# VH-VL binders against Laminin subunit gamma-3 (Lamc3), part 9

Target 1, 177 residues: Laminin subunit gamma-3 (Lamc3), of Mus musculus (Mouse) (q9r0b6r508to684)
Amino acid sequence: HIRSDFRHGAGGWQIRSMGVSKRPLQWSQSGLLLGLRGGEELSAPKKFLGDQRLSYGQPVILTLQVPPGGSPPPIQLRLEGAGLALSLRPSSLPSPQDTRQPRRVQLQFLLQETSEEAESPLPTFHFQRLLSNLTALSIWTSGQGPGHSGQVLLCEVQLTSAWPQRELAPPASWVET

## First folded at step 19 (VH-VL; from u1 with light chain N99H)

Design v4
Fold by ESMFold2 at other seeds, look of step 22:
Structure v4 (fold): chain C 177 residues (1-177), chain A 119 residues (1-119), chain B 110 residues (1-110)
Amino acid sequence: as target 1 above (177 residues)
Amino acid sequence: EVQLVESGGGLVQPGGSLRLSCAASGFTVSRYYMNWVRQAPGKGLEWVSFISSGGSTYYASWAKGRFTISRDNSKNTLYLQMNSLRAEDTAVYYCAREGRSWFEAFDIWGQGTLVTVSS
Amino acid sequence: AYDMTQSPSTLSASVGDRVTITCQASQSIGSWLAWYQQKPGKAPKLLIHKASSLESGVPSRFKGSGSGTEFTLTISSLQPDDFATYYCQQYYSFENVDHAFGGGTKVEIK
């Protein structure tokens, strides 16, 4: 698995936006502040990029720290690769929790066509082609973002990889359920 | 051509059960967050439950333990199992699709099915 | 909790009037607010998503504005087809299903 947990720094994550100048991330040992301005994204470091075909059909998992009374904001995962671009919505959400307490929340973005925000699925195998040369992985909160919600931190990002024998068995995404 | 059609409403005694169905056409339900919303006669809209594309479920506090949202992807159909029904559950029940992007809110609604809980 | 409150509950107006409906969220929801129109005996229809973005096919006389906790729906020149009930809805928090819709505003002929 490929992971950033931010205990020893911002892990190479950067704010990406239109324009020449990058503003610095707000970081702590507890995580990265999810206080993005309009047009900004959190861009992943190189270790998440390249040939990530073993992650097809597996989740990207974001772990957030949410303050009492707050809520995880709407989040999109954006991918670019092999000349393609797409956005993902969380496929799996945590079990319901007591929102009056500080809590950790995991959002899962299945790297599969069912998670795409496009109205029609991509042509067959385009998702896998994107993953064969992933050139960007970023986190976007669209719109004005969480105005007065408390401090929501991104505590961990994990890109899940399948076992090396994945190529010998049909992926679950190819089989009708 | 995109359409949602609810069925399974009707008259039921207090304490009884019903299962509502919502048949979808023109899109694949497992690619969307799907929702149930109800409206008591003469009253406003009330969000009941949703199921995420990956199958995670959430409920209004008054529905937890009594109502269960589910889907059958082979039939492209959303369900609401309602148990321990009470008079205050009398309402028109709508299914609604949340758009593919979080931005799009509930863009497609069914016509609704009436549930009447008689004493 | 991310509770929505809506005012007024009923509004009387004439064709041609400017009509304004207000929603308030108990906590900031950014711009994740929708407006729906509902006619008697019909399902709700999405008018505006993301606080201010008109749904395809919605007349330009409808305008949504606001962010954070305060939102408005304005109809610049009320038409006969606009006499209906309007609802706002927060869709910021997936954890909060309770009270996500405002109580509604019925726009009636004066």
Scores: ipSAE 0.759, ipTM 0.875, lowest interface PAE 0.9, mean pLDDT 85
Fold by ESMFold2, fold request of step 25:
Structure v4 (fold): chain C 177 residues (1-177), chain A 119 residues (1-119), chain B 110 residues (1-110)
Amino acid sequence: as target 1 above (177 residues)
Amino acid sequence: EVQLVESGGGLVQPGGSLRLSCAASGFTVSRYYMNWVRQAPGKGLEWVSFISSGGSTYYASWAKGRFTISRDNSKNTLYLQMNSLRAEDTAVYYCAREGRSWFEAFDIWGQGTLVTVSS
Amino acid sequence: AYDMTQSPSTLSASVGDRVTITCQASQSIGSWLAWYQQKPGKAPKLLIHKASSLESGVPSRFKGSGSGTEFTLTISSLQPDDFATYYCQQYYSFENVDHAFGGGTKVEIK
């Protein structure tokens, strides 16, 4: 799994707009503030990028801290790779909780064609091709407007892998004659 | 041709149970958030329940514990199981699809099926 | 909670009038508001999504506006086909199914 938990800083995440962010991220020990302006996205650091085909069919999991009386805002997971771009909506939502309490919620974005927001699935294998060279993973949200009772924090981002990697000993050496 | 067709409505006694079906054609239900919305005679629209693309379910507070949304992806069909029915559950029940892109609203509706709860 | 309230409940108007219907949200829903039209005996029809985006085939006399907690649907020149009931709906919060639709506004001929 690849994770950012934000307990010790912004974890290499940046605000991106038109390719380069000029505005600093707002973070705290409890998480990253989801207060984006129009046209802004939270862009993931390099550890989330590259060849991520082992995550196909697995979720990206966002963990949010939601204040009493509030709600998770609409969130898209945006992916770019191999010359392709996709947007995803949450496929799985948390079990219902008492919204009068502060709460942690997890949103899951299944990295599969069934979670795409686009009308009609793209050609076969497009999702896996995108994941073979992921160049951007970003989070877009509608933000938090006036009249909200509190602020929603992003506490963790996890990219799930289907195959745990096993450490291997070096290859056996051979004696030459 | 994208369509939703509800069925299973009818007359039922108070305390009874009924299962509504919503057959979808022209699209795959498991790729969308799917909803039940009801409308009592002469009254407004009331969101009953939804199921996410991944199968997560949410309900209006008055429906929780009595109503169950589900789907059968092999039949491309959405269901609403209604238990412990009361007179105030009398309504037309609509099946509605939420659009896939950009958190679109309910873009496709069925014509509804009438449930009447009366002795 | 993200409750929607809608006013007026009933509105009488003549063909050609400019008609305005309002919805209020109990908390900010950004632009995540839809408007539906419903005629008697028929299913609702989506008119506007995301506060101001007209659905395909909806006449340009319909205009949605607002953001945050206050939203309006305006019909710039009422036509005979527009006598119907109109509903707003928040779709910002998936946790708040209760009261997600406004109570409706019946637009009647004077």
Scores: ipSAE 0.734, ipTM 0.858, lowest interface PAE 1.0, mean pLDDT 85
Fold by ESMFold2 at other seeds, fold request of step 25:
Structure v4 (fold): chain C 177 residues (1-177), chain A 119 residues (1-119), chain B 110 residues (1-110)
Amino acid sequence: as target 1 above (177 residues)
Amino acid sequence: EVQLVESGGGLVQPGGSLRLSCAASGFTVSRYYMNWVRQAPGKGLEWVSFISSGGSTYYASWAKGRFTISRDNSKNTLYLQMNSLRAEDTAVYYCAREGRSWFEAFDIWGQGTLVTVSS
Amino acid sequence: AYDMTQSPSTLSASVGDRVTITCQASQSIGSWLAWYQQKPGKAPKLLIHKASSLESGVPSRFKGSGSGTEFTLTISSLQPDDFATYYCQQYYSFENVDHAFGGGTKVEIK
């Protein structure tokens, strides 16, 4: 798994603008403040990039902290790689919680064609080809802008790898229980 | 080409159960968020329940514990199991497809199936 | 809570009139507001998504406006086909299914 938990800083994440200027992230020990302006997205550091084919068919998991009475904003996961670009919608949502309380929620973006926000016009295996050389992983959200009181925090980003748990073969003529 | 067809509505006694079906054609239900929306006679639209592409389910507060949304991907069909029915559940029940993007809304609706709960 | 309220409940108008229907959200929903048209005995039809984006095949006389908590649907020149009930719907919050649709506005011929 590849993870950013933001307990000690912004973890190399940056605001990426479709324009020219770059604005600094608003960070707290609980996470990144999700208060993006139009045209902005949160861009992942290098550890999330490169050859991520082992994550195909596995989720990217966002952990958010949501204030009482609020809700996770609309969020899109954006991927670029091997000259391709894709946008994803959450495939899995958390179990319902009491929205009157502060709460942590997880949104899961399955890295598979079923999560794409549009029918792909691309050839067979385009998703896996994109993941063979991932050049950008970014998070777009509507937000309400910087400094909004009670805004949602991004507490963790996890890129899940399809690495099966190691199965230990029993020793030859003996076994431990 | 893209269609949703509801079935399974009818007359049922209070306290009874009914299962609604929504057969989809022209698209794969597991690629979309799918919804149930109801409309009581002379009243407005009311969101009942939805299921995400990954199978996560949400309900209106009045439906939770009595209604269960599910889907059978091999039959490309959405279901609403309705238990402990009450007179106020009398409505036309629509299934609706939510677009693949959060930028889209309910783009495809079925014709609806009438559920009548009375003695 | 992301409750939608819609006004007026009923609106009488003549062909050619400009009509305006409003929706209020109890909290900001950004632009995640849809408008539906429903004719008697038929399923709703999506007119507008994302507050202002017209669906394909919807006449240009329909216009959605607003963001945040206040939204309007305007029909610039009412046609006979436009006598129907109109609903707004928030789709910002997946956690808040209750009261996601406005109460509806029935547009009747004067």
Scores: ipSAE 0.759, ipTM 0.871, lowest interface PAE 0.9, mean pLDDT 85
Fold by ESMFold2, fold request of step 25:
Structure v4 (fold): chain C 177 residues (1-177), chain A 119 residues (1-119), chain B 110 residues (1-110)
Amino acid sequence: as target 1 above (177 residues)
Amino acid sequence: EVQLVESGGGLVQPGGSLRLSCAASGFTVSRYYMNWVRQAPGKGLEWVSFISSGGSTYYASWAKGRFTISRDNSKNTLYLQMNSLRAEDTAVYYCAREGRSWFEAFDIWGQGTLVTVSS
Amino acid sequence: AYDMTQSPSTLSASVGDRVTITCQASQSIGSWLAWYQQKPGKAPKLLIHKASSLESGVPSRFKGSGSGTEFTLTISSLQPDDFATYYCQQYYSFENVDHAFGGGTKVEIK
């Protein structure tokens, strides 16, 4: 899995706007503030890019912190790669929770044709071709300012891989060579 | 042609059960958020339930525990199982497709099927 | 909660009148508001999505405006075909299905 949890900084994420980024991300140990202005996107760092075909059919998972009385805003996941571009809406939503409480919620974006927003005809296997050379992964959100109940935070972004996780994990400390 | 056709409505006694179907043509149901909306006689529209493209379900508070939204992707069909029916559930029930983008709202509606709950 | 309220409940007007229908959300929904038209015995028809984006084939006399908590549907010159009931709907929050539609506004001939 490839992950940003924002405990030690913005994790290489940047604001992307019409090709010009002029303001820093607001960040805390609790997450990134989702107070984007119109035309802005959160752009992922290099570790999310490149050949990501092992993530086909797997989700990108966003973990949000939602204040009492608030709601996750509308969010798109935007992908570019191999000369193609796609936008996704969440495929899976969290189990219902008491919205009067602060809460963590996860939105899942399945990296599969069923999550695409566009209905235009596309070449067979275009999603997998895009993932063979992913050049951008971005998060767009409604850009609403501070809300009635406070700000929604982005706490974690995870790109899921179909490969067994332990084969990609650091060596176990009990096995030394 | 994109179309939604509801069926399964009818007269049912209080406490009874009924299963509504919504057959979709011209598009793949599992690629969309799908919804049930009802309208009691002489009243306004009321959102009943939805299912996301990945199968996550949400309900109006009055429907939880009695109604179940589901779909069968192999039949391209949406369902609403209604149990423990009450007189207040009497309504026309519509299925509706939400557009692919979060921007699009409910762009395609069926004609509706009437459910009457009466002793 | 993201409750929608709509006014007026009934509106009497003449052909050619400028008609205004208002919806209010209990908290900000940005621009995630839709307007539907419904004629007797028919399913609702989407007129406007995203507060102000007119659906294909909808006459240009329909205009949506507003953002945040207050929204307006305006018919600039009422036509005979426009006598119907109109509903607003929030689709910002997926977490609460209750009260997502306004109560409706029936537009009647004076």
Scores: ipSAE 0.722, ipTM 0.853, lowest interface PAE 1.0, mean pLDDT 85

Design v4
Fold by ESMFold2 at other seeds, look of step 21:
Structure v4 (fold): chain C 177 residues (1-177), chain A 119 residues (1-119), chain B 110 residues (1-110)
Amino acid sequence: as target 1 above (177 residues)
Amino acid sequence: EVQLVESGGGLVQPGGSLRLSCAASGFTVSRYYMNWVRQAPGKGLEWVSFISSGGSTYYASWAKGRFTISRDNSKNTLYLQMNSLRAEDTAVYYCAREGRSWFEAFDIWGQGTLVTVSS
Amino acid sequence: AYDMTQSPSTLSASVGDRVTITCQASQSIGSWLAWYQQKPGKAPKLLIHKASSLESGVPSRFKGSGSGTEFTLTISSLQPDDFATYYCQQYYSFENVDHAFGGGTKVEIK
């Protein structure tokens, strides 16, 4: 799995904006602020990019901290790679929670053709092609300020891999002396 | 042609149950957020419930525990199971598709099915 | 809570009139507001999404405006086909289904 949890810095995430000077993102040990201005996105660092075909059919998971009385804003996950660009909306949402309390919310974005934000004809195997050379992974949100009692923070981003990162040791000894 | 057709409405006594169906054609329901919206006679629209593309469900507070949204992807059909019905549940029930993206509103509606809860 | 309130409840107007309908949100919903038109015996039809974006095929006399907590639907020159009930709806929060629609505005012929 590839993860940013922001406890020890902004994790290489940057604000990306078309035609505007880049501004510093606001972060804390509790997460990144999601109050983006119009035309801005949170861009992922290089560890999320490149050949990510092992994440096909797996989710990207965003963990948010939501203040009492507020709500998670609308969020898109935007991907660029291999000459393609795609936008995703959450496929899975958390179980309902008491919105009068501060809470953690997980949104899941399935990296598979069935999760496309818009229905349209696309090239054969286009999602796998995009993931073969991922050049951008970005988070877009509504660009509106926090609700009446706080800010929504991005606390964690996880890119899930289909296979574990460690190989199993051989289960039996067969060496003779 | 993209269509939604509700069925299963009718007359039921208080405390009874009904299951509404919403058959979709021209698109795949599991790729969209799908919704139930009701309208009491002479009254306004009221959002009842939705199911996300991945199967996550949400309800209005008054419906939670009594109503259950579900879908059968093999039949391309959305359902609303309504239990412990009350007179105030009398309404036309619409199913509605959230547009081509999650951030667009309800672009396709069925014609509705009437539920009457009366002794 | 993201409750919508709508005014007026009823509006009498003549063909050619300019009419304005208002919705208020109990807290900011940004631009995540839709407007629907409903004729008697028919399902609602989407007119405007994202507060101001006209749906395909909707006449240009319909205009949505506003952001944050206050929104308006304006019909610049009322036509006979426009006598209907209009609803606003927030779709900012997936967690708050209650009171997501405004109470409606019936536009009647004077």
Scores: ipSAE 0.736, ipTM 0.862, lowest interface PAE 0.9, mean pLDDT 84
Fold by ESMFold2, look of step 21:
Structure v4 (fold): chain C 177 residues (1-177), chain A 119 residues (1-119), chain B 110 residues (1-110)
Amino acid sequence: as target 1 above (177 residues)
Amino acid sequence: EVQLVESGGGLVQPGGSLRLSCAASGFTVSRYYMNWVRQAPGKGLEWVSFISSGGSTYYASWAKGRFTISRDNSKNTLYLQMNSLRAEDTAVYYCAREGRSWFEAFDIWGQGTLVTVSS
Amino acid sequence: AYDMTQSPSTLSASVGDRVTITCQASQSIGSWLAWYQQKPGKAPKLLIHKASSLESGVPSRFKGSGSGTEFTLTISSLQPDDFATYYCQQYYSFENVDHAFGGGTKVEIK
């Protein structure tokens, strides 16, 4: 799987904008601040791009930190690749939580035509072709202006693969033979 | 033509159970967020429950533990199982589809089915 | 909580009047606000989504505006077919299903 957890920096994520001046991404060890302005997206680093066909039918998982009384904003996962572009909505949502408390929330975006924000989904060949040469993966959110209950942080992005990494290499032995 | 048709309403006693059905045609239920909304006689609309395209479920606080939303994708049908019914649950129950693009609002509604909870 | 408050609860008007209905959210919902029209014995009909986007087939005399916490539905010249009850709905938060619809505004003949 491919992961950004922001413990050591912004993980190569950048604000992508139509404007000339690039606004600095605000981050901490707890995550990236989700406070995007109109026309802005969070753009994923190179490790999420390229040939990602092993992730077809698997989720991209966003982990958010949500303040008491607040809620995750509407979020799209936007993909470009092989001359195609599409937007996805979350397919799976977390189990309900007490919204009066600060909490972690996971949103899952299934990389399959059933998650497309379109009346007529792309044929499977086209979705998989997009994933064969992914050139952009970005996160769009509804802006958070005055009147929101605190700020939402993006704490982790995980691209899930159908080929489990555990099967490729056993863990190092902690017992001497 | 895109259509939703509710059924299964009727008269039940307090404490009883009832299962509502919502048959969909012209679209695939599992591709959409699907909803139940109710309206007591002479009152406003009240969001009851929804199920996401991936099967995640959410409920109004007063419905949690008593009502269960589900779907049968092979029948293209949405359900609402209602248990421990009370007089205040008397309402017309609508199913509604949430649009695909940009979390669109409820773009398709059924005609509703009346549930009456009375001794 | 993302509670919707709608006013007025009842509005008396004549054909040709300009009608304005207001909806207030307890927290910012951006533009994730819908307006519905409902006539007696019928299901609600979506008029406007995303605060200001008119649904296909809805007359242009209906206009939605606002963002954040305050929203309005305006009917520029009320027609006989427009006497109905109108509801706003937030669809910003999936976590808060309670009180997502406003209480409604019944538009009646003066």
Scores: ipSAE 0.805, ipTM 0.894, lowest interface PAE 0.7, mean pLDDT 86
Fold by ESMFold2 at other seeds, look of step 23:
Structure v4 (fold): chain C 177 residues (1-177), chain A 119 residues (1-119), chain B 110 residues (1-110)
Amino acid sequence: as target 1 above (177 residues)
Amino acid sequence: EVQLVESGGGLVQPGGSLRLSCAASGFTVSRYYMNWVRQAPGKGLEWVSFISSGGSTYYASWAKGRFTISRDNSKNTLYLQMNSLRAEDTAVYYCAREGRSWFEAFDIWGQGTLVTVSS
Amino acid sequence: AYDMTQSPSTLSASVGDRVTITCQASQSIGSWLAWYQQKPGKAPKLLIHKASSLESGVPSRFKGSGSGTEFTLTISSLQPDDFATYYCQQYYSFENVDHAFGGGTKVEIK
């Protein structure tokens, strides 16, 4: 798994925008503030990029802290790779929670063709080709406008990979001491 | 052609149950967020429930515990199981598709099916 | 809670009039507001998504505007086909299904 948990900094995440301006993120040990302006995205550091084919069919998981009375904003996960681009909406949502309480919320974005934000299905290998050389992974969200009960924080980003089963110890006949 | 067709409405006594069906054609229901919306006679629209593309479900507070949204991917059909029905549940029930982009809102609606709850 | 309130509940107008309908959200919903038109005996029809984006096939006399907590639907020159009921809907919060639609505005002939 590849993770950013933000306990010791912004983890190399940056605001990506059109133009030359590069506004700094607001960070705390509780997470990154989701207060993006129009046209801005949260751009992932290099550890999330490159060959990520082991994540095909697995989720990207965002963990948010939501204040009482608030709600997670709409979020897209945007991917670029191998000259291709995709946008995803959450495929899985948390079980319903009491929205009058502060809470942690996980949104899951399945890295598979079925989660693409498009009316027509894309070509079968489109997603896997993109993941073979991922050049950008970014989070787009609605801003935290006036009238919210508080601010929503991004507490963790996890890129899930299919790990091999833990290797078993060698058979007794294999071990020599 | 993309289409939604509801069925299963009818007359039911208070405390009774009904299952509504919404048959989809021209698209795969499991790729979309799917919704139930109701409208009491002479009244406004009321969002009842939705199911996400991954199968997560949400309900209006008055529907929790009484109504269950589900889908059968092999039949490309959305369902609403309604239990413990009350007179105030009398309404036309619509199914609606939420567009793949959150930008599209409810882009496709069925014709509705009438549920009447009375003695 | 992301409750929508809509006004007026009923509006009388003549063909050619400029008609304005408003919706208010109890908390900011950004631009995540839709407008629907419904004629008697028919299903609702999506007119406008994302507060101001016109659906394909919807006449250009319909205009949506606003962001945050206050939104308007304007019909610049009312036509006979426009006598219907109009609803707004927030689709910002997946957690808040209750009161996501406004109460509706019936536009009827004066």
Scores: ipSAE 0.753, ipTM 0.867, lowest interface PAE 0.9, mean pLDDT 85
Fold by ESMFold2, look of step 24:
Structure v4 (fold): chain C 177 residues (1-177), chain A 119 residues (1-119), chain B 110 residues (1-110)
Amino acid sequence: as target 1 above (177 residues)
Amino acid sequence: EVQLVESGGGLVQPGGSLRLSCAASGFTVSRYYMNWVRQAPGKGLEWVSFISSGGSTYYASWAKGRFTISRDNSKNTLYLQMNSLRAEDTAVYYCAREGRSWFEAFDIWGQGTLVTVSS
Amino acid sequence: AYDMTQSPSTLSASVGDRVTITCQASQSIGSWLAWYQQKPGKAPKLLIHKASSLESGVPSRFKGSGSGTEFTLTISSLQPDDFATYYCQQYYSFENVDHAFGGGTKVEIK
């Protein structure tokens, strides 16, 4: 599995903006501050990119720390690859918790056509093609304007892979790569 | 044509049970967040429960433990199992689809089914 | 808790009037507010999503505005078909289903 947990820095995550303004990423050992401006996204480092076909049908899992009285904001996972782009909505949500307490919540974004926000999603072949050369993975959130009870932190991002099959090793005549 | 059709309402005694059905056509239920919303006679709308595309469920506090939302993907149908019914559960129950985008609130509604709970 | 409070509960107006309905959220919901219209014996109909985005086929005399905790629905020139009950709804928080709809505003003929 590929993971960022922010214990030793921002893990190569960056704020991606279409505007000229720059804002430094606010990081702590507890996570990244999830308070983006309207045109901003959190962009994933290279380890999440490239050939990620083993993650097809598996989730990207976001772990958030939510303050007492607050709520996870709306979040989209945005993907680009092989000349294609799409946005995903959370497919799975945590079990209900006492919202008067600080809490960790996990949002899951299934990397499959059923999670796409478009009414006419990509066919399976095209979704897998996107994952064969993933060039961007980013997190968008609605922002947290005036009147929020507190700040939400992004504590972990995990890209899940399918378990490999336990097959016999290739013959000894295997060609070197 | 995209539509939702509720059924299963009727008269029931306090403490009784009913299962409501919501048959969907023109779209696949498991791709959407699906909702139940009720309206007591002469009163406002009240969100009852929802199920996410991945099957996660949430309930209004007064419904949790008594009501269960579920779906059958092979029948493209949403359900609400209502147990331990009380007089205050008397309402028209609507099934509603939440749009695919985060931006599209409840974009499709059924016409509702009436549940009457009386002694 | 993301409770919606709506006012007024009832509003009397004449054809051609400008009417304004307000909703307050107990905490910021950004722009994640919808407006619905409901006529007697009918299901609600979505008018506006994301606070200000008009649904297809909804007349342009309807306008939604606001962000954060305060929101308004304005009908610039009331028509006979607009006499109905209007509801706001927060859809920011999935954790808080209770009181997600405002109490409603019945718009009646004066």
Scores: ipSAE 0.811, ipTM 0.900, lowest interface PAE 0.7, mean pLDDT 86

